VH-VL binders against q0aze0. Designs and how they scored, part 3

Target 1, 268 residues: q0aze0
Amino acid sequence: MKIILVNNRFKENTEKKAQEIAGQLSALNVEVIIDNGLDEPYAGTVDFIMVLGGDGTMLRAARRYGQRAIPVLGVNMGTVGFLSNIEINELAEYLPLILREEYSLEARMMLEVAVFQQQSLLTRVFCLNELLLRSNSPRMLSFALEISGQKLEPYRGDGLIVSTTTGSTAYSLSAGGPIADPQLDAFIVTPVASHIINKRPLVVSPEREISLHLLEEREAIIGIDGQIKMDFGAENRVLIKRAPHPLLMVNLKAKPFFTSIDRSLQRQ

## First folded at step 2 (VH-VL)

Design L5 (framework fv_patritumab)
Fold by OpenDDE, second read of step 3:
Structure L5 (fold): chain C 268 residues (1-268), chain A 127 residues (1-127), chain B 113 residues (1-113)
Amino acid sequence: as target 1 above (268 residues)
Amino acid sequence: QVQLQQWGAGLLKPSETLSLTCAVYGGSFSDYYISWIRQPPGKGLEWIGEIDHSGSTNYNPSLKSRVTISVETSKNQFSLKLSSVTAADTAVYYCARGEVYDYIWGSYDTSYYFDYWGRGTLVTVSS
Amino acid sequence: DIEMTQSPDSLAVSLGERATINCRSSQSVLYSSDNKNYLAWYQQNPGQPPKLLIYWASTRESGVPDRFSGSGSGTDFTLTISSLQAEDVAVYYCQQYYDTPLTFGQGTKVEIK
């Protein structure tokens, strides 16, 4: 068995823990690759990914490895979030199950985000939470939203979020989006400070495609999972689809998502 | 083009809390991190700490007990707070971009060197 | 912490002549996994933030003149200005980013003789 340990190099405790766990796994004849963000994603074949840290680390791991259809386990290290399954102090208890591959998987839909310059593809990324289109100034943006070829009325506001159901408890929630069941596949389209007071979030089928472009010569920003940023102008367009592969999140311990929402949100 | 703009109060009394903000504009499709660095007048550079958009931080041990770096993702703004300031904290404070992964070119570039800087904010602590 | 020590503290060089600045780290900043030196050089003019010149010890930043070059590996590094120009009068810093806390050299002031 080969395992990637993903940690956050910005947090020394996760680095130390990764080394400790790597030692333990090696003692059990498990090959371990530590990804602390200093190196490129490991390109070799692996059987399991263990993410040590919070939601941010998980989002990074998902972007780095999510397309490879590898089971990913979130191991919380004292942070508040929605993407971890077990706590670090529980790892020893569940390690035998991991090694025997006795766990269930929860498929989480990811976004495929393609950014174009006219007809040319600039970049394509997969992300677990959301795409954000945001003004790069205090002034509102005017942009066009199209869903499966259907043109909606132009949007005017600070921006727009296209989120997965996983991302519904992230920035979309802060912008007034609905909380969605993570077991449901859907797009959530949430306006950010829309000029239209009654502009409501949309829940869109994962079978549809969403496109965005600006209706004016202004500068905007594309944000991915709150960690990636890209300049976005009038000559650009973004196409959002369901990623061809979901993130396979390991479910070792049942988590009461809905009963824990209030508690988790209170802590954030 | 990437630009870092920073602002905050430049005059403090001893024991007060320094508060600065840095806003990042522009850039390629990249995952980036921000550092705060200070420079006392006529002296060298001291790294204060760093943060990413998820709020993950790492501080210089020499300042850790007094430093808080935070991020407001919705505004793409980063904040520095330094409590219990003394005359020794008088310096020009810079925010700087400290790491990038270039998703446009598909290349991973760990860059904890600083390619973009704010203009700096002079903070003077005097009684 | 990795201590960075530059030498000399100040340097006066005639126009058109070579300027050499040395930087030493208290421990190696060469990462064995990628065989890269996590070392950068900056130029700072009065009233301005530092400007990145060199990264990975020897890679010149875009827009930096060819007369600037970085060399060295492990613990000993050198910034060289092959032909000093008037606009090169500044303070130069080395910086390691191998480990936190990130640390800078004390700086070297380059002047025209």
Scores: ipSAE 0.000, ipTM 0.448, lowest interface PAE 14.7, mean pLDDT 89
Fold by ESMFold2-Fast, scan of step 2:
Structure L5 (fold): chain C 268 residues (1-268), chain A 127 residues (1-127), chain B 113 residues (1-113)
Amino acid sequence: as target 1 above (268 residues)
Amino acid sequence: QVQLQQWGAGLLKPSETLSLTCAVYGGSFSDYYISWIRQPPGKGLEWIGEIDHSGSTNYNPSLKSRVTISVETSKNQFSLKLSSVTAADTAVYYCARGEVYDYIWGSYDTSYYFDYWGRGTLVTVSS
Amino acid sequence: DIEMTQSPDSLAVSLGERATINCRSSQSVLYSSDNKNYLAWYQQNPGQPPKLLIYWASTRESGVPDRFSGSGSGTDFTLTISSLQAEDVAVYYCQQYYDTPLTFGQGTKVEIK
C-alpha cells in the first residue's frame, strides 16, 4: 500500500505529526510519500491520500490529487472546519479500517477552471470550493456572465463567486449565498457586493458551462479556493464547468452536515 | 523554522537589469505568497509585487513594465528582475512572506501581512 | 491606490510613558464579507528588516510584548506603546493589505526624550 500524507510544513504541529505518522505507517509496511506543497504533486500510482490539517490543507490536496479517483481522508488537527472526517486523536482507532479498506466514499463535485488569453489556454486548474472574480482596485468591475451560451445582462460590482455545493459554506456564504446540501451537484453563482439591486444568487445545473470576461479594462483577479490568485484582464476569458471526476472523500464516521452548520452559525 | 535567504548583484550601472533571488526554507509553499519590497536609503517601504506557488503574480502598477517575478518550485526559490535601472532604484530590497490567512469557515484566505522577512540586499545604481 | 498617512512623522517620548501613532487610509480597509480590517503594523530597527507587530488591526503577533496594542476600524487606526522601553526606539510603519498595490505609511520615528 502506498499513501500520500499531505501536510502544511509551516504549521509546526502538523509537520511533526506527519513525520510521526509516516514512521508508524512505514513500520506497518506502508510506503509513505509526504507532500508538504513544495514540489510537484507525486506522479506515481497511490492507493490512499491522508490529509493532516484544516480545510485549507484539504483544498490543496483536492486541487493536486482530486481528479485521480483516489480516496482522500481529512484528519482534523484542531482547526474549525467542514472537510475533515476524523480528529487526529482518533487516527489510531481508525487506522486498521483504513488499511483494510473498510470505509465508504462520498463523491464531491469539483470545478474545472480554464483561463484563456485570446485563443490560448493559459492554465487549467481544478478546485473543490469556488472561483472568485474580484477587482484588484477600489473600482467596481463591469463583466459579462454567460451560462450555457445564454448571455446575461452585464454585472457591475466588486465581483462574482462560482461555487460548488461543498463551497456553499465557504466564501459564497459570507457573500450572501445559500447553504447547500453537499450531496447535491450544482453551481452556486453569488454576486459580491453587486451595485445592481436585482442581481441575486443563482443555483444552476452542474452540466452548464459558465464563462466570464471583463467588459472594461480593469485590474482584476481570479481566486481559486482562496489560495491561488491569477491576474485577469479584458483580454482574458475564464470557462468553468464540472470537473471530469469528483473528489472521493473517505467517510469513517457520521458527521451530520446540517447540525454541524447550525452549531457553527450559533457561535457567530 | 521559516527562514528567507536572499542574494544577488549589489552594484549596477544605469540601464542594467537588477536580479535578486530569495530562497524559502521551511513552511508549505502553497500556503503563502512571496513579496518583494524595497526601501531607498532613509525612506519608507515600497511594495514591488508578489507571487504564489502556481506562479501567479501581482505587480505594483508603477513598476509593472520593468518587473518580473518568477518561481523555481523545485528549489523553492523566488527571483526578482527589474530592467532598465536608474539611480532612483537604489534601495535595500527585501523578500517577505505573506501568509495566506488560515482558512476559516465563512472566511476567505486574503492576508498579505508579512510575518517573515529576508535580511535585505542593498542595491546601488551608480555610473 | 490606497494611500496610507501616518502622524506624527516623529515622536519623542520619555521612558515609561505612552506613545501613540496614528494611521489613516484614503479608503476603508474593513472588508464587509469577513468583517476584518486589513491593516498591519511593523517595527524597524536600524539596519534590520521590518518586524511584524500587529495584524488585522488589533491582533498581536506571537512574541510581541503586551505593551504594544492596535486599535481602530475602517480608515483610522492607532498603534499604542503603553510604557516605552529603550528597545522600542525604532521607525514604525502601518500597512494595508485590503487591495493591491499593497501600501505602507511613510513611517513614524520614535525617539527617547
Scores: ipSAE 0.000, ipTM 0.411, lowest interface PAE 12.1, mean pLDDT 84

Design L6 (framework fv_inotuzumab)
Fold by ESMFold2-Fast, scan of step 2:
Structure L6 (fold): chain C 268 residues (1-268), chain A 128 residues (1-128), chain B 112 residues (1-112)
Amino acid sequence: as target 1 above (268 residues)
Amino acid sequence: EVQLVQSGAEVKKPGASVKVSCKASGYTFTSYYIHWVRQAPGQGLEWIGGINPSGGSTTYRRKFQGRVTMTADTSTSTVYMELSSLRSEDTAVYYCARDTGEYYGSGSYFDLPYMDVWGQGTLVTVSS
Amino acid sequence: DVQVTQSPSSLSASVGDRVTITCRSSQSLVHSSGNTYLSWYLHKPGKAPQLLIYKVSNRFSGVPDRFSGSGSGTDFTLTISSLQPEDFATYYCMQGTHWPYTFGQGTKVEIK
């Protein structure tokens, strides 16, 4: 059995715990590959991915490995998050179940984001939460939004978010988007500080293709899961589709989504 | 408008220290790594080092290790580069430049190593 | 440190000419991921350097399509298909695959 252990190297407690867990797994004849984010993703065959950290670490794991159809377990090491399933102090209790493959899987849709310059593909990335198009200056953006060949009236404002249902509680929520059941597959299209007050978030089928481009040259960026940033200009076009594979999240214990989000909103 | 604005020209004696500032505006300061690059008269561009303003982590080219210090002040969106024990060979135009990066939590784990926005440059002259 | 060498160190050209600048690294710039981190910059006297091309062949926002990059491994090329008056400048390649980042020595494109 080969396991990738994903951690954040710059959090000292997480690094030490990762080394401890790697030693425990090695003693059980499990081969461990440590991914601390500094190296490229492990290219070999892997049976399981264990993520030590918060939601940010899980987002990284999802982008690197989410399309491989490998079970991914989030292990919380601090603040409460939406993407972890068990706490670090529970790991010893659940480890036998992990090694016996006695768990259920929850599928979470992902986005496929393709950035073009004219007709040439510049980059293709996958993400779990959202793509953000935003101004990188105090000036408003003017941009075109097309959904499955339907051209909408031009948008004017600070930007736009295209989110998964998992991402509905991330940046889309802050921009006024709805809270979505992560069991649903849908795109949520949320405007950021729109100049036109009547622009509302849209909830659309995950089978639709969403296209974005700037109508004027502006300094803009596209952001992926709040962690990757890329320049975006008038010569660029983004195509957003449902990714070929969902992220397969390991479910070892019940985590009630609605009560969790309700408590989170109360604490604001 | 994304902009990096540097402090003015400096004239220093050998053995002195110089501290050059680079003030960022028009973007989220903590989201981008800032590099320092210099060009000595008649020479090409030379990378000195960089800083992640989000956590203050730094990376320096080995030849400057022990003489260079980079810091960031998030309240003023300003990066500083201090070079000590100045020599005549340190006479150069010093540039700050923004690059992109992947950020995982509090740090950048995989920089996209190109520099898209540059400061106007600061001439540092070391002479006796 | 990885050494980056440009050729030629200078060239003379006329408006409308096709200009080719080469960049050679002492080590492969192919990262284990398959990405190659080589970028090109334009530098004019009294101005800041300007990014033209990143990851070998990707034009940066606002850069005219007369600029193109190509290459692989250790050998890279910047091409200007039809030189314009504003293109007379010094060009630098930079590698970001290996720490520390290193620049080529520059290629000066002068009016013929």
Scores: ipSAE 0.000, ipTM 0.387, lowest interface PAE 12.2, mean pLDDT 83
Fold by OpenDDE, second read of step 3:
Structure L6 (fold): chain C 268 residues (1-268), chain A 128 residues (1-128), chain B 112 residues (1-112)
Amino acid sequence: as target 1 above (268 residues)
Amino acid sequence: EVQLVQSGAEVKKPGASVKVSCKASGYTFTSYYIHWVRQAPGQGLEWIGGINPSGGSTTYRRKFQGRVTMTADTSTSTVYMELSSLRSEDTAVYYCARDTGEYYGSGSYFDLPYMDVWGQGTLVTVSS
Amino acid sequence: DVQVTQSPSSLSASVGDRVTITCRSSQSLVHSSGNTYLSWYLHKPGKAPQLLIYKVSNRFSGVPDRFSGSGSGTDFTLTISSLQPEDFATYYCMQGTHWPYTFGQGTKVEIK
């Protein structure tokens, strides 16, 4: 068995724990690769991915490995989050199950984000949480939203979030979006500081396509999972679809999502 | 030692496609962006696009109007750049280069400001 | 796209000379993060480009101290305090603040 331990090199606690776990796994004749983001060796195909840390680390792991159909386990290091399945102190207990591949998988929808200039593709990105379009100036944006060819009334405000149900507890939530069942596949379209008071978020079928473009010459940016940013201008369009492959999240322990929401949100 | 090794020179006819490879070694392949930059005869350096081997996200310069496709093979630590509908003006030395990137906060990144390691270059000649 | 213009396009110099190359961008290269992503590269025929300076004034590892970078906003300068035989090459500035990345047209430093 070959396992990647994903941690964040900027978080010393996760680095140390990764090394410790690597040692334990090696003692069990498991091949281990530590991925701290930059400096640890990578050796091709793997059987299992263990993410040590919080939601940010999971998001990075999802972007890195989500298309490879590899089981990904979130191991919480004591931080607040929604993407971990077990706690670090529980790892020893569940390690035998991992090694025997006795676990269930939960498919989480990801976004495919394509940014165009006219008909030319500029960039394509896959992400687990959300796409954010926001103003890069103190001025509001005017932009068009189209869903499966249906043109909505122009939006005016600071921006817009297109989120997965997984991402519903991330930035979308902060912007007033609904909390969604992570077992549901859907887009959540949440306005960011719309000039229309109480402009309602949309819940959209994952079968649909969402397109955005600016209606005025303004400086804007696209944000991906709060970790990637790119410029977005009046000549650009963004197309959002369901990614062709979901993230396969390992489910070792039942996690009561709805009963844990208040606890998680209170810690943020 | 960190290095990028590119495939050999190519000679193509107008309208054809060329696929150049860039094999990375000495570092974590999926941890760094790979950019492609070319230099036509008598011209300066021109950025073509980049790929994140981690997930396969790509970014292309508009000028190429969808003629370029970048891919990454993590099993071989190799990045590919394919340029289609070749023209005489596509004659150039093509370089792959590793971008160090810039991380913020808890691992967030959105800036790839400089290229610290370069391949040796691949001459692509387009002639009738 | 952000235009980056170098000056001069070419210059002749002798070993030991002080050489100054300027780079001007069509808009400020100050990123929202506070960083300015302007880098300089050295390129010799038949060789791969080499990184010299990043973030305006930081020398890359192994780069001699005779190379220095300065500037802010839209105006930047690469200085070679004492030109050495191995420094005859074409130099490029690159902005990485705005998408897409863009290079200057280059400055060829030739032997006088």
Scores: ipSAE 0.006, ipTM 0.459, lowest interface PAE 11.9, mean pLDDT 89

Design L7 (framework fv_bermekimab)
Fold by ESMFold2-Fast, scan of step 2:
Structure L7 (fold): chain C 268 residues (1-268), chain A 129 residues (1-129), chain B 107 residues (1-107)
Amino acid sequence: as target 1 above (268 residues)
Amino acid sequence: QVQLVESGGGVVQPGRSLRLSCTASGFTFSDYGVHWVRQAPGKGLEWVAAISYEGSNKYYAESVKGRFTISRDNSKNILFLQMDSLRLEDTAVYYCAKDSYEYSSGWYDLTGYYGMDVWGQGTLVTFSS
Amino acid sequence: DIQMTQSPSSVSASVGDRVTITCRASQDISNYLAWYQQKPGKAPKLLIYDASNLETGVPSRFSGSGSGSDFTLTISSLQPEDFATYYCQQYDNLPLTFGGGTKVEHK
């Protein structure tokens, strides 16, 4: 069995814990590849991915490895999170189940984001939570939103979020979007500080193709899962589709996800 | 429990140097940008400096630029502020504060968004003469 | 730099009073504004972010409103623990800037 152990880069305590776990796995004849974010994603074939950290580390792992159809387990390192399944101090208890492949998988949809300059593809990235288009200045954006070939009335505001159902509790929630069951496949399109009174969040089929481009020269950013930033100008357009593969999340124990959401609603 | 604890303040003479430290616990320190904010006795809050989650991007208020240096050691969960050429106008309680926005990778390296949700209790820097 | 102007500098109030504090930005900051409470000898505490969203654990008597350049913090029914200094802060751009503060004191 070959396992990738993903940890937070530049954090010595997490690195030390990753090395301890790698040693324990190696003693059980498991080959371990440590991915601390410093290098390119491991290109070889692996059987399992173990993510040590918070939700941010899981989002990075999902972007790097989510399209490979490999089981991914989130192991929490002390922060409150929505994407981890077990705590670090529970790992020893669950390790035999992992090695015997005695767990269930939960499929979570992902976004495929393609950014173009004119007709040329600049980059293609995948993400678990959302794409955020936002102004990089105090000025409002004017942009076009097209859903499956239908051109909507121009949008004017601070930006737009295109989210997965998993991402419904992230930035989309803060912008007034609905809370969605992560087991559902859908795009959630949530306006950010719209200056047009009639703009509402949309929930659309994951088979839809969504495109965005600016109608005026403005400084804007495309944000991916709150972690990757790309400059976005009037020459650019972005195309958003459902990614070919969902992220396969390992479920070793029941987690009351909606209880956590209920507590988060008190912040709003 | 999520905490920030400052240390290193004290009484100093003008023109000398002082290094402040801020120790983080209860959260993944390396996922967040962090700030130094000061408050002169009886005055309001003044932002001093910020450092990105990985330490490569550093920002300073004009009043301290060239004299103060912000740095961090993610392996020890410690934020530093090296204060050189100290002036009487630097008299203040210095707070470290965590950005509420998680910055985990890539170019999306923003500080100061969503406000500062965790603050230390501060460390006083003052002058004898 | 974005300048933040708060008014009033101080307000005398009694328990049960409605208190309103205003904050004006020198340019459009959308809704990228936070409100903090600072009690004597203590660190500031985040009350409101994104102009109107209550931070977890903050009582519902606190509310924020406004967008663009004009913002308001309201305490609907002042409690004994609310006597403090309140600050607004913009996070639209660096450098981060705070208002001058508003001290809510006993009548």
Scores: ipSAE 0.000, ipTM 0.399, lowest interface PAE 13.0, mean pLDDT 84

Design L8 (framework fv_oberotatug)
Fold by ESMFold2-Fast, scan of step 2:
Order: C-alpha cells, then structure tokens, then sequence
Structure L8 (fold): chain C 268 residues (1-268), chain A 130 residues (1-130), chain B 107 residues (1-107)
C-alpha cells in the first residue's frame, strides 16, 4: 500500500508528527510520500491520502488530489472543522481499518473553475467549497451572470458566491445561502450584499455551466476556497462547471451532518 | 496628508503593562482597519494584530505570541488607535509601528481586512528589561 | 500560517546596478504580496502592492513581478537612497506575515 501524507510543515509540531506517523506506517510495510504543499503534487500511483491538519489543509489536498478518485481521510490536529473525520489521537485505533480498506466513502462534488483573459485560458483550478467573486474596493460591482447560456438581469453588489453543497456551510452561509445536504450535487449561487434586494440565492443543476464577467471597469478578485485569490477585471471571464471527479471522503467514524450543524448554529 | 504619530513607549519590567497610542490625521480614520507592527532591535518586521472599522464590527485579531496579553482598541471620535500590552516579556522589546491598512478584498461581512500597510507612523520604542 | 522566505538575506551593490530580490510563499497566495523599503533609522514605506502595482510616488525604477508562490522585486538602476532593507509581505490571510528582509549594502 502507498499513502500520501499531506501536512503543513510550517505549523507547530505538524512536521515532527508527520515524520513520526510516516515511520510507523513504514514499519507496517506501507510506502509513504510526504506532501507539505510546496512541491508539485506526487505524480505516481497511490492507494490512499491522509490529511493531517484542519479544514484548510483538506481544501488544499482536495485541489491537489481530488480529481484522482483516491480515498482521502481528514485527521484533525487542533481546530474543530467539518472536513476531518477522526482526531490525531484516534489514528492508532483506526489504522488497521484503513490498511484493510474497511471504511465507507462519501463522494463530494467539486467545482472546475476556468479563468480567461479575452479568449485565452489563464488558469484552471479545482475546488471543494466555492468560488467567490468580490469587489476589491469600497465600490460595488456590476456584473453579468449566465447559467447555461441564459443571461440573467445584471447584478449590482459586492459580489457573488458559486458554491458546492459541501461549501453551503462556508462563505455561502455567511452571505445568506441555504444549508444543503452534502450528499446532494448542486450549485448554490449566493449574492454578496446585492444592491437589488430581490436577488435570491439560486440552487441549480450541477450539469449547468455558470459564467461571470464584469460589466464596468472595477477592481475585483476571484477567491477559491478562501485560499487562492486572483485579480479579475473587465477583460476577464470565469467559467464554472462540475469537476470531472468528486472528492472521495473516507468515513471511519459516524459524523452526522444535521445534528452537527444544528449544534454549531445553536452556539453561534 | 496622512499622518500617524505613536506615543506611550518606554522602559518597563517583565510582567508589567504599557499602553501605546497612535494619533491619526489626514484621512477618515473610522473607515480604515488599523494594525500594529513591531520590530525587535536588529530584527525584521512582525505583525502584532489589527482592528477593523466599527462599520464592519470593530473586530480584532492577533498574532499568536501576543494573543491573550495584548488588546487593540480604537476611539474614532478622537482618531486614535490603542495597544494595551499586559504581562510583558523581554521578547516584546521592539519599536512598535501604527499602520493604516488597505485591503485587496472588500467583504460586506468583514469589511476591509488588513492586507497591506500603505502608511506607517515613525514608531515608539518599548524596552522590557529587569 | 503562510511563511515568507526572502533571498538573499543580504547583498552588496553599486550605484547603477540592477538588483533583484526574491520572495517565496509557503503556499499559493495568488498576487497578494507587497514590498516595503526601510532605510536605516526610518519607518518602512510601501513600494508595491498586488505583486506588481507601484504605489503612488514610488520611482519607476522599482518593479514587482510574480504570482502564486514566487515573487521578485527589481531595482533597475540602484540609486544612493536605495541602500536599505527590503521586506515582502503576504496579504492573503491572517496572521499577516513578512519575509525576514534583504539588506542592500554598498559594495
């Protein structure tokens, strides 16, 4: 068995812990590749991806490896989050199940984001939570939203979020979007501080293509999973569609979504 | 002309407290997030923390080394930023700079995040020594 | 935290030289990088923001480039007032972090 161990080498104790876990896995005849996020993603064949960290590390792992249809397990090392399944102090208990492939998988849709300048593709990025289009100044944006070629009335406001159902509890929730069952595949399109009060969040088929471009010269940015930010101007456009493969998340421990989110909202 | 003037620095013993002030002029103070950045003698720059404008909640965030010991506050009626420093350590010895923060991102929930520092004060020296 | 690493830590140069300073982020920060100049005994001054946008009033001999993880500050024709320490800073996420600095010294 070959496992990629994803960590952030600059977090306190995480590099030391990653090396310790890699040694333990090697003693069990498991080949380990350590990915600290700085080098190119490992190009070889692997059987499993173990992510050591919080939700941010999981989002990075999903962008790097999510399209390869490899099981990904989130192992929490501190901050409470929604994308980790077990805690680091539980790893020894669950390791035999991992090695015997005795776990269930949950498929989570991902976005494919393509950013163009005029007719040229600038970049293509995959993400698990959302794309955020946002003003980069106090001035509101004026922008066009098209859904599968259908042109909506122009939007005016601070921006727009295009989210997966997994991302429904991230930025989309803060902007007034619905909480969605992560087992559903859908795009959630949530306006950010729209000047037009009747602009509502939309829930659309994941087979749709969504495009965005600015109608006026403004400074804006595109944000991906809250981690990648790109300048976005009037000569840019973005195309969003369902990514070819879902992220395959490992379930070793029951983590009921609805009771978890209910408790989180009660504590807010 | 944008001006930031720090005051309140001085010599203090380990475990002591000190309050720094930053008087702002030449811009609409209440519209901006503000940060404190420090520099130990002969060392590089280190971000201490920020405070958002009141319109965006007036919330604060701190670097790990000062979390729980330092408090940033603002008085928009006096155009003044404050840094309350408690439980001071010798490692806190530094020149403390007040900065005006300009953002790359405008967020209706968060307002301006402190992203980069377009104006700096001249700094005030804090020495923590026995 | 996003870690910022500058190279070199110091360099010696003469007036009229082209000087290049590099900054590397521990993760993708898109274009959310700023450059600051600090002359001896003075407060830092903003030179460049958004990786390549020159701050108003900054001489055109300064330029920035890069995106993602690798960034460069270039001074095309070094002047006497440019002997200073230069810092990069990521504006991508909190905690905001600086590089360790690059000191440009007289050869």
Amino acid sequence: as target 1 above (268 residues)
Amino acid sequence: EVQLVESGGGLVKPGGSLRLSCAASGFTFGDYAMSWVRQAPGKGLEWVGFIRSKAYGGTTDYAAPVQGRFTISRDDSKNTLYLQMNSLKTEDTAVYYCTRDEGYTYDFLSGYEPYYFDYWGQGTLVTVSS
Amino acid sequence: DVQMTQSPSSLSASVGDRVTITCRASQDISSYLSWYQQRPGKAPNLLIYAASTLQSGVPSRFSGSGSGTDFTLTISTLQPEDFATYYCQQSYDTPLTFGQGTKVEIK
Scores: ipSAE 0.000, ipTM 0.387, lowest interface PAE 14.9, mean pLDDT 85

